# Designs tried in a protein design chat: miniprotein binders against q53ft3. Part 213

Target 1, 195 residues: q53ft3
Amino acid sequence: MFGCLVAGRLVQTAAQQVAEDKFVFDLPDYESINHVVVFMLGTIPFPEGMGGSVYFSYPDSNGMPVWQLLGFVTNGKPSAIFKISGLKSGEGSQHPFGAMNIVRTPSVAQIGISVELLDSMAQQTPVGNAAVSSVDSFTQFTQKMLDNFYNFASSFAVSQAQMTPSPSEMFIPANVVLKWYENFQRRLAQNPLFW
Short names: E, the ipSAE of ESMFold2; O, the ipSAE of OpenDDE; V2, 0.75 times the mean of E and O plus 0.25 times the DockQ between their complexes.

## First folded at step 23 (miniprotein)

Design A71 (at its last fold request DockQ between E and O 0.42; V2 from the best seeds 0.69)
Fold by ESMFold2, fold request of step 24:
Structure A71 (fold): chain B 195 residues (1-195), chain A 83 residues (1-83)
Amino acid sequence: as target 1 above (195 residues)
Amino acid sequence: SPIQEEFEKLMEEARELFYEALRLYEKGDKEEALELFEKAAELYEKAAELAKKNNDPESYKRAIRYALFAQKYAEMIQRELER
């Protein structure tokens, strides 16, 4: 039903279903993770009028789970990017996972998804200062990073007439950087998650 | 308590039907999935009545929530089949 993706890791597509309406992904080495993507696989949609509340859980200094509402996924917004790097010291929110029979290893965090009525979800408030990134927001951030890289690299450009001989130094023709930039932008416009 | 034992038995039976209905739906067996979601909803409703007799509002709420969830999947599948 759901997938969970962290940059640099294999996608997880086999959530542990811990109740009829509750799903969990384990996040080992969670302190090195800054963002997670939660998405619907497309195999089983939510029923009409329902959606998913997405939670992040980590063990506190006593080993007790702290659960925080990150945001939502729905049939109309079937994927979302959540920033988790700033959430370790947050206070817990009301959540439906507290007494669940979930295997918990110290130093492993979890992403929990609770299937709920949309009306119930509309009354929930995600954790303060938590950022929820959409595909559009990811595209805008990535475009700004691309512009910054191109401007930085191009600031070192010289013409062949301005070069001094430097046999121990390697150079990259400026058109290679431009070709890379144009190719990356085209691919990003076609599929913001092609990476 | 005999009522509590029957409640737990109904909830477990309904859960097994619910999980099988999800597997059937994912596999494309929509008519069979519909039947199992409807059966699961019936069992969750019976469990809710037992929780009401046992004056157990938390178990009642849980059973009703799962009955509604199964019913909404059944309604979704019914609409897909009518297309």
Scores: ipSAE 0.746, ipTM 0.915, lowest interface PAE 0.8, mean pLDDT 80
Fold by OpenDDE base, fold request of step 24:
Structure A71 (fold): chain B 195 residues (1-195), chain A 83 residues (1-83)
Amino acid sequence: as target 1 above (195 residues)
Amino acid sequence: SPIQEEFEKLMEEARELFYEALRLYEKGDKEEALELFEKAAELYEKAAELAKKNNDPESYKRAIRYALFAQKYAEMIQRELER
């Protein structure tokens, strides 16, 4: 349902679904990360009246997770970019992820997505420093994200004749990825800050 | 407690249905996905009632949240099927 991208790294398209409404991405070596992009894959939309609250978690000096609300993704705004470099020393906030078994490696952070009612999301206040500082930087990073995702997904594209039976595997039509890419590009061109 | 065990059983069964429903939806099996979301919602609601009887507000809240989520997916799929 969700993807996560850090510049210079492979796109993550397999979130750990820790609950029906909770998804988590691990971010190794998080201290080197300035920006994170969270986006919908386009395979499963949010139901009407629902969206995703996006949280960032990093280990404090004691190895305990510090969670912060970054922002939101919705069907209308299916992607968002967040600056996390300035958050690494911030105060923790309330979060819906409870006492998750976090990887106790001090270098690993997490992105958490909580699927919630839009009305509930409207009552939440993201941390102030999560916004991208520059429109140009945002546009460039978003473009890199799009290209990275498209290249990653397309690298796995096979024809029906090339498919091997694997009942445990799910397949996404290449056309779906292309349509998503084109739609996102169009929206980005219209308004770089549409999310 | 027996009530808590039954609650957890219902929640687990509902979760399995929910995850399978998502899988089916992604595969394009929307009718089957719809059915499973509806069934999951029912099980979550039953679990919620048990939690309520057991005076466990946290479990109740969780079950209700999942019931609503399953219902929302069911509604979404139903609308898609009607198009």
Scores: ipSAE 0.802, ipTM 0.934, lowest interface PAE 0.5, mean pLDDT 87
ESMFold2, look of step 23: ipSAE 0.713; ipTM 0.900
ESMFold2 (binder alone), look of step 23: mean pLDDT 90; pTM 0.909
OpenDDE base, look of step 23: ipSAE 0.773; ipTM 0.925
ESMFold2, fold request of step 24: ipSAE 0.724, 0.724; ipTM 0.906, 0.904
ESMFold2 (binder alone), fold request of step 24: mean pLDDT 90, 90, 90; pTM 0.909, 0.907, 0.910
OpenDDE base, fold request of step 24: ipSAE 0.792, 0.793; ipTM 0.933, 0.933

Design A72 (at its last look DockQ between E and O 0.41; V2 from the best seeds 0.66)
Fold by OpenDDE base, look of step 23:
Structure A72 (fold): chain B 195 residues (1-195), chain A 83 residues (1-83)
Amino acid sequence: as target 1 above (195 residues)
Amino acid sequence: SPIQEEFEKLMEEARELFYEALRLYEKGDREEALELFRKAAELYEKAAELAKKANDPESYKRAIRYALFAQKYAEMIQRELEK
């Protein structure tokens, strides 16, 4: 249902579903991460009136998780870029993930997605500066990556037999995402400014 | 307690149906997915009633949340099938 992308790393298309409405990605070596892209795969849309609250969790000095609300993804906004570099020392916020019995390595952070009613999401306040608001070189790169992704993926959207069409949504199989990523990496290696 | 055990049993059964429904939906088996989401919703609702009986508001909230989620998927799929 969801994908997670960190620049220079393999795309993650298999979130751990820890509950009916909760998905988690592990982010190893999170201290080196500046931005994270969270996106819908398009295989399963949100039901009407629902979306996803995106959280970041990192271990504090004591190894305890610190959760912060980054922002949201919805059917209408199926991807988002978050800056997390400035959050690694921030204060925790309320989160819906509770105590997860996961053996955590100190260097591993998590992206959590909570599927919630849009009305409830509207009442939530993301941490400041998490949403990319300024256009820097990296943001531009990430945006172009996403654009390239969507352009590529859209070319397959109508031809994928395994996709369940929705009147208002286009679906993208996970394998399409992987193929895109591989191609993108190849092109990037050849010419970092290929876009 | 027996009520708590029954609650957890229902929740687990409903979860299995819910996850299977998602899998089926992704495979394109919409009708089957729809049915499983409906069944899951029913089980979650039943669990919610047990939680209410047990005066366990947290369990109740959890069950109701999942019931709603299952219902929302069922509704979504139903609409897709009608179009």
Scores: ipSAE 0.783, ipTM 0.928, lowest interface PAE 0.5, mean pLDDT 84
Fold by ESMFold2, look of step 23:
Structure A72 (fold): chain B 195 residues (1-195), chain A 83 residues (1-83)
Amino acid sequence: as target 1 above (195 residues)
Amino acid sequence: SPIQEEFEKLMEEARELFYEALRLYEKGDREEALELFRKAAELYEKAAELAKKANDPESYKRAIRYALFAQKYAEMIQRELEK
């Protein structure tokens, strides 16, 4: 039903089904993992009105699981990227897994998926900063980079009265930089993946 | 207790049918999967009645939840077959 992908590792497509509505993937050597992709394989959809709450678990100092809600997958949003690098020492959240029926080693974290009614999922609050949209993050970074470049380049602008003759040097009018900046912003807003 | 033993038997049988129904659905055997989801839902409902008689609200809620889940899969598959 579900797949789990970590960069640099083979994709996992055979979750351990620990209950009718609960699925688990083991993540050995979890300290080296920064992001996890959780996705639906497409072979078995959620029934109408249901979706999946996605949790991350790591063992505490006593070897007991600490579960944190990362976010959701649904038929309408069948894949999601989650950042887990900042969660490996956080506090647990309320969770449905009941941990005592899951055999675990101290060095293995887990991704858990609980199938729930969409109305029930709407009442749950993920831990902050766990869900990542690579397109949205890339767009934000790119816009900040463009703003920074324009501000930097503009700090070197000179008026016509301040320009000196220098036949061995080439100059670009500052408004050319502005035009490029405006055009790039427009294209990025229309299609964040135009490149 | 005899009621608890029967409850556990029903839940185990329903779970086995539910898991087999998922496997059949994934394989493309929609008609067989539908039959097994319906049977699993019936067994979960019977288990829920036993939990109610035993005054065990947590077991009742779990059994009803699984009955609903199985029934929703059955409804989904029925709609697929009618299309």
Scores: ipSAE 0.697, ipTM 0.896, lowest interface PAE 1.0, mean pLDDT 78
ESMFold2 (binder alone), look of step 23: mean pLDDT 90; pTM 0.907

Design Tc1 (at its last look DockQ between E and O 0.01; V2 from the best seeds 0.00; counts 0 for: pae O 11.6 > 1.5, placed apart)
Fold by OpenDDE base, look of step 23:
Structure Tc1 (fold): chain B 195 residues (1-195), chain A 107 residues (1-107)
Amino acid sequence: as target 1 above (195 residues)
Amino acid sequence: SPESYKKAIEYAEEAKEYAEKARKYAEEIAREAIKNNDPESYEEALELFREAAKMYQRAAWHFEWAARYYDWGDKEYALLYFEFAERVMKKAEELFEEAKELYEKLK
C-alpha cells in the first residue's frame, strides 16, 4: 500500500504491517537522512473517508522511541515529502503505535503510517518543520527525486540489439519513461502541487 | 572535490569497458553453445555475463551522474550517486568473476 523513499537509497515498497491499520518502514542510519518521501503505491487506496497519518520515530539518548507526526497522505494527496533532519532533537508527540517492541538498533529510525479517519486527522497538528513548506524547496527536492528515479531507471536501459529474449520479463520502453518524466517536470513547473 | 569528479569519470569509463568485455564473453558463449549444440550447459554462464554487463553499465551511468551533479554544484547528490555506483560496480564484478569461473569449467 505504501512506499518510502530516501534519497540515495532503494525505494521501500514493503512496509511492515504491525497492525491492521498500521505500517512501519525501517530507516537505517537515519542521522544521515534529511528528507523522506512517503507515497501510496496505487495498488490499494484508502477506504472512503480515511487517510494516513505519517509519523517519524527515532531513538532518544536512552533508546526510547520519540514519535512525531510529520503529516498526512490521502487518496487525494498520495505522496508527501517530509524533512526529518531537524526533528532528531525534538520532543515526542502522541502516536498510535504504542510500545512497539521493535528491536531498535540505535541507528535505525522508523516511518509509521496509521490509517485513520480523515476527520480525526484534521484535528492533529504535525510538527511545524516537517512539511517541506517552501514551494521552491519542494520543487527542488521533487526534481532531484525525479532525476534520481529517471537515472536509476535509465541505468537499466538496453538497446533492442542488446536485449535477450526473456518471455518472463516485461520491458518498458525508455521513451515511455522519458515522456512521463518530461510531462511530470512540465506539470511540476506549472504547479508544484498538481498532485 | 575535483578529484572526485575525475575519479567518477574514470570509473564510468572503466565500467563501460567492463560492460563491453562482459558482452563479448556473452557473445562468445552464445556461439560456443550453438557450436556444441548444448545451450543448457552454457546458459548459466551466459546469463551471468549478461547480468554483469547490465550491472557494469548501470554503474557507469551512476558514476556519470555523480560527475554531473558535482558539476552542478550538488555535492550531496554527487556523493550519493558515486557511492551507489561503487556498490553496483562491486556487484557487477562479482557476477563477472562468477561467470568467468563457470565458463572456464566448460572449456
Scores: ipSAE 0.005, ipTM 0.222, lowest interface PAE 11.6, mean pLDDT 79
Fold by ESMFold2, look of step 23:
Structure Tc1 (fold): chain B 195 residues (1-195), chain A 107 residues (1-107)
Amino acid sequence: as target 1 above (195 residues)
Amino acid sequence: SPESYKKAIEYAEEAKEYAEKARKYAEEIAREAIKNNDPESYEEALELFREAAKMYQRAAWHFEWAARYYDWGDKEYALLYFEFAERVMKKAEELFEEAKELYEKLK
């Protein structure tokens, strides 16, 4: 349902589902990460009236998770870029993940996505220092990367008529995201301005 | 747009004004509860005014971020935060009016 992308790393498309409405991505070596992208894969939209609250978690000096609300993704805003470099010394906020007994290594941060009613999401206040201006060069690069992904993935769409059943629907092969990422990284390494 | 930015800022300031008004009602009710030595009669109205004040402040926060995203040209996020602010503002108004009704019954 969700993807998580850090520049220079393979995109993650297989979130750990830790509850019916909660999904987690592990971020190893999180101290080297300045920004993360969270996006919907386009395979499963949020149910009507719902969206996703996006959290960042890192271990404190005692190894206990500290969670901060980064912002939101919805069917109307299906991708978002968050700055996390300034959050690794920040204060925690109220969150839905703190009672979860999930397996992780002590030095791994996490991105958590909680599927919630829009009315509930509206009552939450994200940390302000996670916001990223759209005129930022990283933001522009990342938006172009997401546009490239959409166009690339769409070019491989298959109809349900080629797959039994549901012949009136279009599907995208599961490995398209990985192939896109590898191709994009190769092009970028050859020419950083290939956009 | 400049008009959308201005509207978001105007709503943020309105929400802040109502947050302060709700806080002043809560202070007045707390003083009346002490003066009359009757905290049980005032408790519900007091808590509703306190909750309304917090929600008005939250709405103001969302309106301000909507304005920032309008200024940054992120119309999708600007609309999201503006609509979230309106949802919180409406709920704050409901709590505020309920609290006022309860308080008027105590006068």
Scores: ipSAE 0.504, ipTM 0.791, lowest interface PAE 2.1, mean pLDDT 79
ESMFold2 (binder alone), look of step 23: mean pLDDT 87; pTM 0.857

Design Tc10 (at its last look DockQ between E and O 0.01; V2 from the best seeds 0.00; counts 0 for: pae O 12.8 > 1.5, placed apart)
Fold by OpenDDE base, look of step 23:
Structure Tc10 (fold): chain B 195 residues (1-195), chain A 107 residues (1-107)
Amino acid sequence: as target 1 above (195 residues)
Amino acid sequence: SPESYKKAKEYAEEAKEYAEKARKYAEEIAREAKKNNDPESYEEALELFREAAKMYQRAAWHFEWAARYYDWGDKEYALLYFEFAERVMKKAEELFEEAKELYEKLK
């Protein structure tokens, strides 16, 4: 349902589902991360009237998780880019993830996505400066990249009806992600401004 | 290039035509399956043609997007979509041929 991208790293397309409505990505070596992109894979949309609240969690000096609301993704805004570099010393906020039995190491942070009602999301206040402006060149690049990824991957998606009795689920071969990534990296290497 | 743009549009139309062809085969197989009261023997071929049709339609979509990006002046993205479309097209062709082979064995 969700993907997570950190620059210079492989795209994560397999979130850990920690609850029916909650998904988590692990971010190793989070101290080196400046930006995170969270996006919908396009296989499963949010239910009508629902979206995703995106949280960042990092261990404080005591090893306790500090959670911060970064922003939101929705069917209408299926991707978002967040600056997390300035949050690594921030204050924690309320979050829906509770005491997760996630193996935490000092160097690993988490991105958490909570599927919530849009009306509820509208009442939440993200941390300041986490959301990158959609008008800057970096956001534009990321948006195009994600659109390309989505369109590429979805073209190879097969319905579960084609593989299993469940017709509602879509599957994308894992090698599709790799092929996209390799192609993207190749182009990026050739022209860092190809977008 | 202008040639690539034209080619993308042409390939999009070709892909749509193949999608329709695959759908027609699927419909034919479905009729034969009913006629012979043997849906199980035809299921694999039927499904492959359906998959091929979907894949061809996806290829068409990618070619159309290639052309669109070209129109927007983003030639690099146009090329990306074109290359993706070619891969999708190839996969569709493989599925289509496999489906045909299976169907021919049933005749």
Scores: ipSAE 0.000, ipTM 0.216, lowest interface PAE 12.8, mean pLDDT 78
Fold by ESMFold2, look of step 23:
Structure Tc10 (fold): chain B 195 residues (1-195), chain A 107 residues (1-107)
Amino acid sequence: as target 1 above (195 residues)
Amino acid sequence: SPESYKKAKEYAEEAKEYAEKARKYAEEIAREAKKNNDPESYEEALELFREAAKMYQRAAWHFEWAARYYDWGDKEYALLYFEFAERVMKKAEELFEEAKELYEKLK
């Protein structure tokens, strides 16, 4: 129902379901993680009147879990990015994962998602230092996506002298892709919302 | 948009004003309960004002984050927090008015 993404890692789409309404993702080597993206896969929406409260958990110096509310996802806000780098020394908060027999490796953090009524979610207050500006997040994501596309397309570039004749196929000169990429980057820097 | 930002900020200010008003009522009722040596008669109104104050403050917090997300251009999260604030504000107003009715009967 949910996915979890950390920059430079493969996306996780197979959450551990630890209760009917609770899902967990493991985050190994959590100390190297600055941001995490949590999103709905789109296969199963929340029931009407419900949404998801998103928590981050890490072990304290005694190995006891510390849980902090990062924020929310809903049908109207199906994906969110959270900053977790500043949370790894923070105080825990009230959370619904108590009494869960969740198996944890000592150096592994977790993302927990609890499906709850919107009225109940509205009575919670997330930690403020997990919030990330959507303008900054959009710009970062868009640049990464553009770089990935450009690098992929460029890996197939060949010179005209290296081409085998194929008159029935259509080709695009590599400089068209480069010019589009450069123009898009300029427009994005001028107005991140120009799409 | 600047209009959405201003609206969320205005509602946050309103919620904070009602939170303070509810706290003042709770303090006044606590003093009257002590003065009359009759805490049982005032207990319900006192707790309703205290709960209303907490809920008004929570609504204010949500309205402030709605304003921040509007400013940051995250319209989806701005709407989410604005709607959460409205849910909490409505419940806070209900508690506040019930507490006022009970308190007026005690005077």
Scores: ipSAE 0.541, ipTM 0.808, lowest interface PAE 1.8, mean pLDDT 80
ESMFold2 (binder alone), look of step 23: mean pLDDT 85; pTM 0.841

Design Tc11 (at its last look DockQ between E and O 0.01; V2 from the best seeds 0.00; counts 0 for: pae O 11.5 > 1.5, placed apart)
Fold by OpenDDE base, look of step 23:
Structure Tc11 (fold): chain B 195 residues (1-195), chain A 107 residues (1-107)
Amino acid sequence: as target 1 above (195 residues)
Amino acid sequence: SPESYKKAIEYAEEAKEYAEKARKYAEEIAREAIKNNDPESYEEALELFREAAKMYERAAWHFEWAARYYDWGDKEYALLYFEFAERVFRKAEELFKEAKELYEKLK
């Protein structure tokens, strides 16, 4: 359902589902991460009237998790980029992930996505510095990248009518994602402004 | 190649035509379902045509992008989109065929 991208790292497309409505990505060596992109894979949309609240969690000096609301993803806004570099010393906020028995090492942070009602999401206030402005070049790049990815990946989606284990689920072959990523990285390396 | 570009555009148009055809069948089936007061019997065929239409549209989109990347001189990416579009197109054809077979059984 969700993907997570850190620059210079492989795209993560397999979130750990920790609850029916909660997904988590691990971010090793989080201290080196400046930005995180969270996006929908296009396989499963949010139910009507629902979206995803995106949280960042890092261990404090005592090893206790500090959670911060970064922002939101929705069917209408299926991707978002967040700056997390400035949050690594921030204050914690309320979060829906509770005391998850997440094995936390000092060097590993987490991105948590909570599927919630859009109305409830509207009442939440993200941390001020997390959302990257859509006006900057980086955001434009990311948006184009994600749009490209989404369109590419979603085009490979096969209805379960062809893959009968579950008739209602759409599938995208993992190799499609990998191939896109490899090609994207290659293009980026050749011309950082190829978009 | 210029031929590849032309081919991509042609396939995009073809895909759009098939998408429209699938939508027309879906509309027809929806009408028949109402007329016969039996939506359940027509649901599978209806859904398959809708899915086929969606997939044809996706194929068309990718063919168009293949052509665009080719025009931009990015042959590698053009080929990627083209090959993908072809796969999607074939899948759409399969769905369309299945939908048609189901619908014909209902007549």
Scores: ipSAE 0.000, ipTM 0.218, lowest interface PAE 11.5, mean pLDDT 78
Fold by ESMFold2, look of step 23:
Structure Tc11 (fold): chain B 195 residues (1-195), chain A 107 residues (1-107)
Amino acid sequence: as target 1 above (195 residues)
Amino acid sequence: SPESYKKAIEYAEEAKEYAEKARKYAEEIAREAIKNNDPESYEEALELFREAAKMYERAAWHFEWAARYYDWGDKEYALLYFEFAERVFRKAEELFKEAKELYEKLK
């Protein structure tokens, strides 16, 4: 239902579901990560009146998880960029993952997504610097995200001779992805806010 | 836009004013409870004013972040935070009204 993208890394689309309403992505070598994108894959929307609270967890000096609320994703805002570089020395916040915590190695953090009522989410206050909206930061991150998406989509390319017919599935020619990539890069260079 | 930024800031300041008003009622009720040696009669109104104050503060927080996202040009996230702030503000108003009605019954 969710994806997680870190600049310079392959996109993760297979969240670990740790409860009916809770999903987790592992972030190895988290100390080198400054930003993360959390997004909905678009196949399953949140139920009416619900959305996702997004948390970052890192192990403290004792190996115990410290959780911090980054912000939210909803059907109306299905993707968000979160800055995590300033959070690795902060205090934890109230969070719904207490019973789901697993002691982690010192180099692995997690992104947690909790599906909650919008009214409950509205009563939460994210940490002050987690979300990023600077045009320059967005442009740089977006270029890395474009490269990652192209590499991901290209990894599924097959020739027509390799295809197994499946009438319930849709396919696109690989050159469409390349053309989209080239067009997007050109438009981004001309106007970073064109989207 | 500049108008959306200004509106979010104005709502944040309004929420802060209501939070302070709710805290002042809570302080007044706490003094009356001690003066009368009757904390049980005042406890529900006191807790509702304290909760309303916390909700108004939370709303102000979200309005301020909505303003920051407007300033940064992230209209989707600005709208999300603005809508969250409005939800919390309306809840705070309900609590404040209930608390005030209870307190007026106590004279």
Scores: ipSAE 0.011, ipTM 0.466, lowest interface PAE 9.2, mean pLDDT 77
ESMFold2 (binder alone), look of step 23: mean pLDDT 87; pTM 0.864

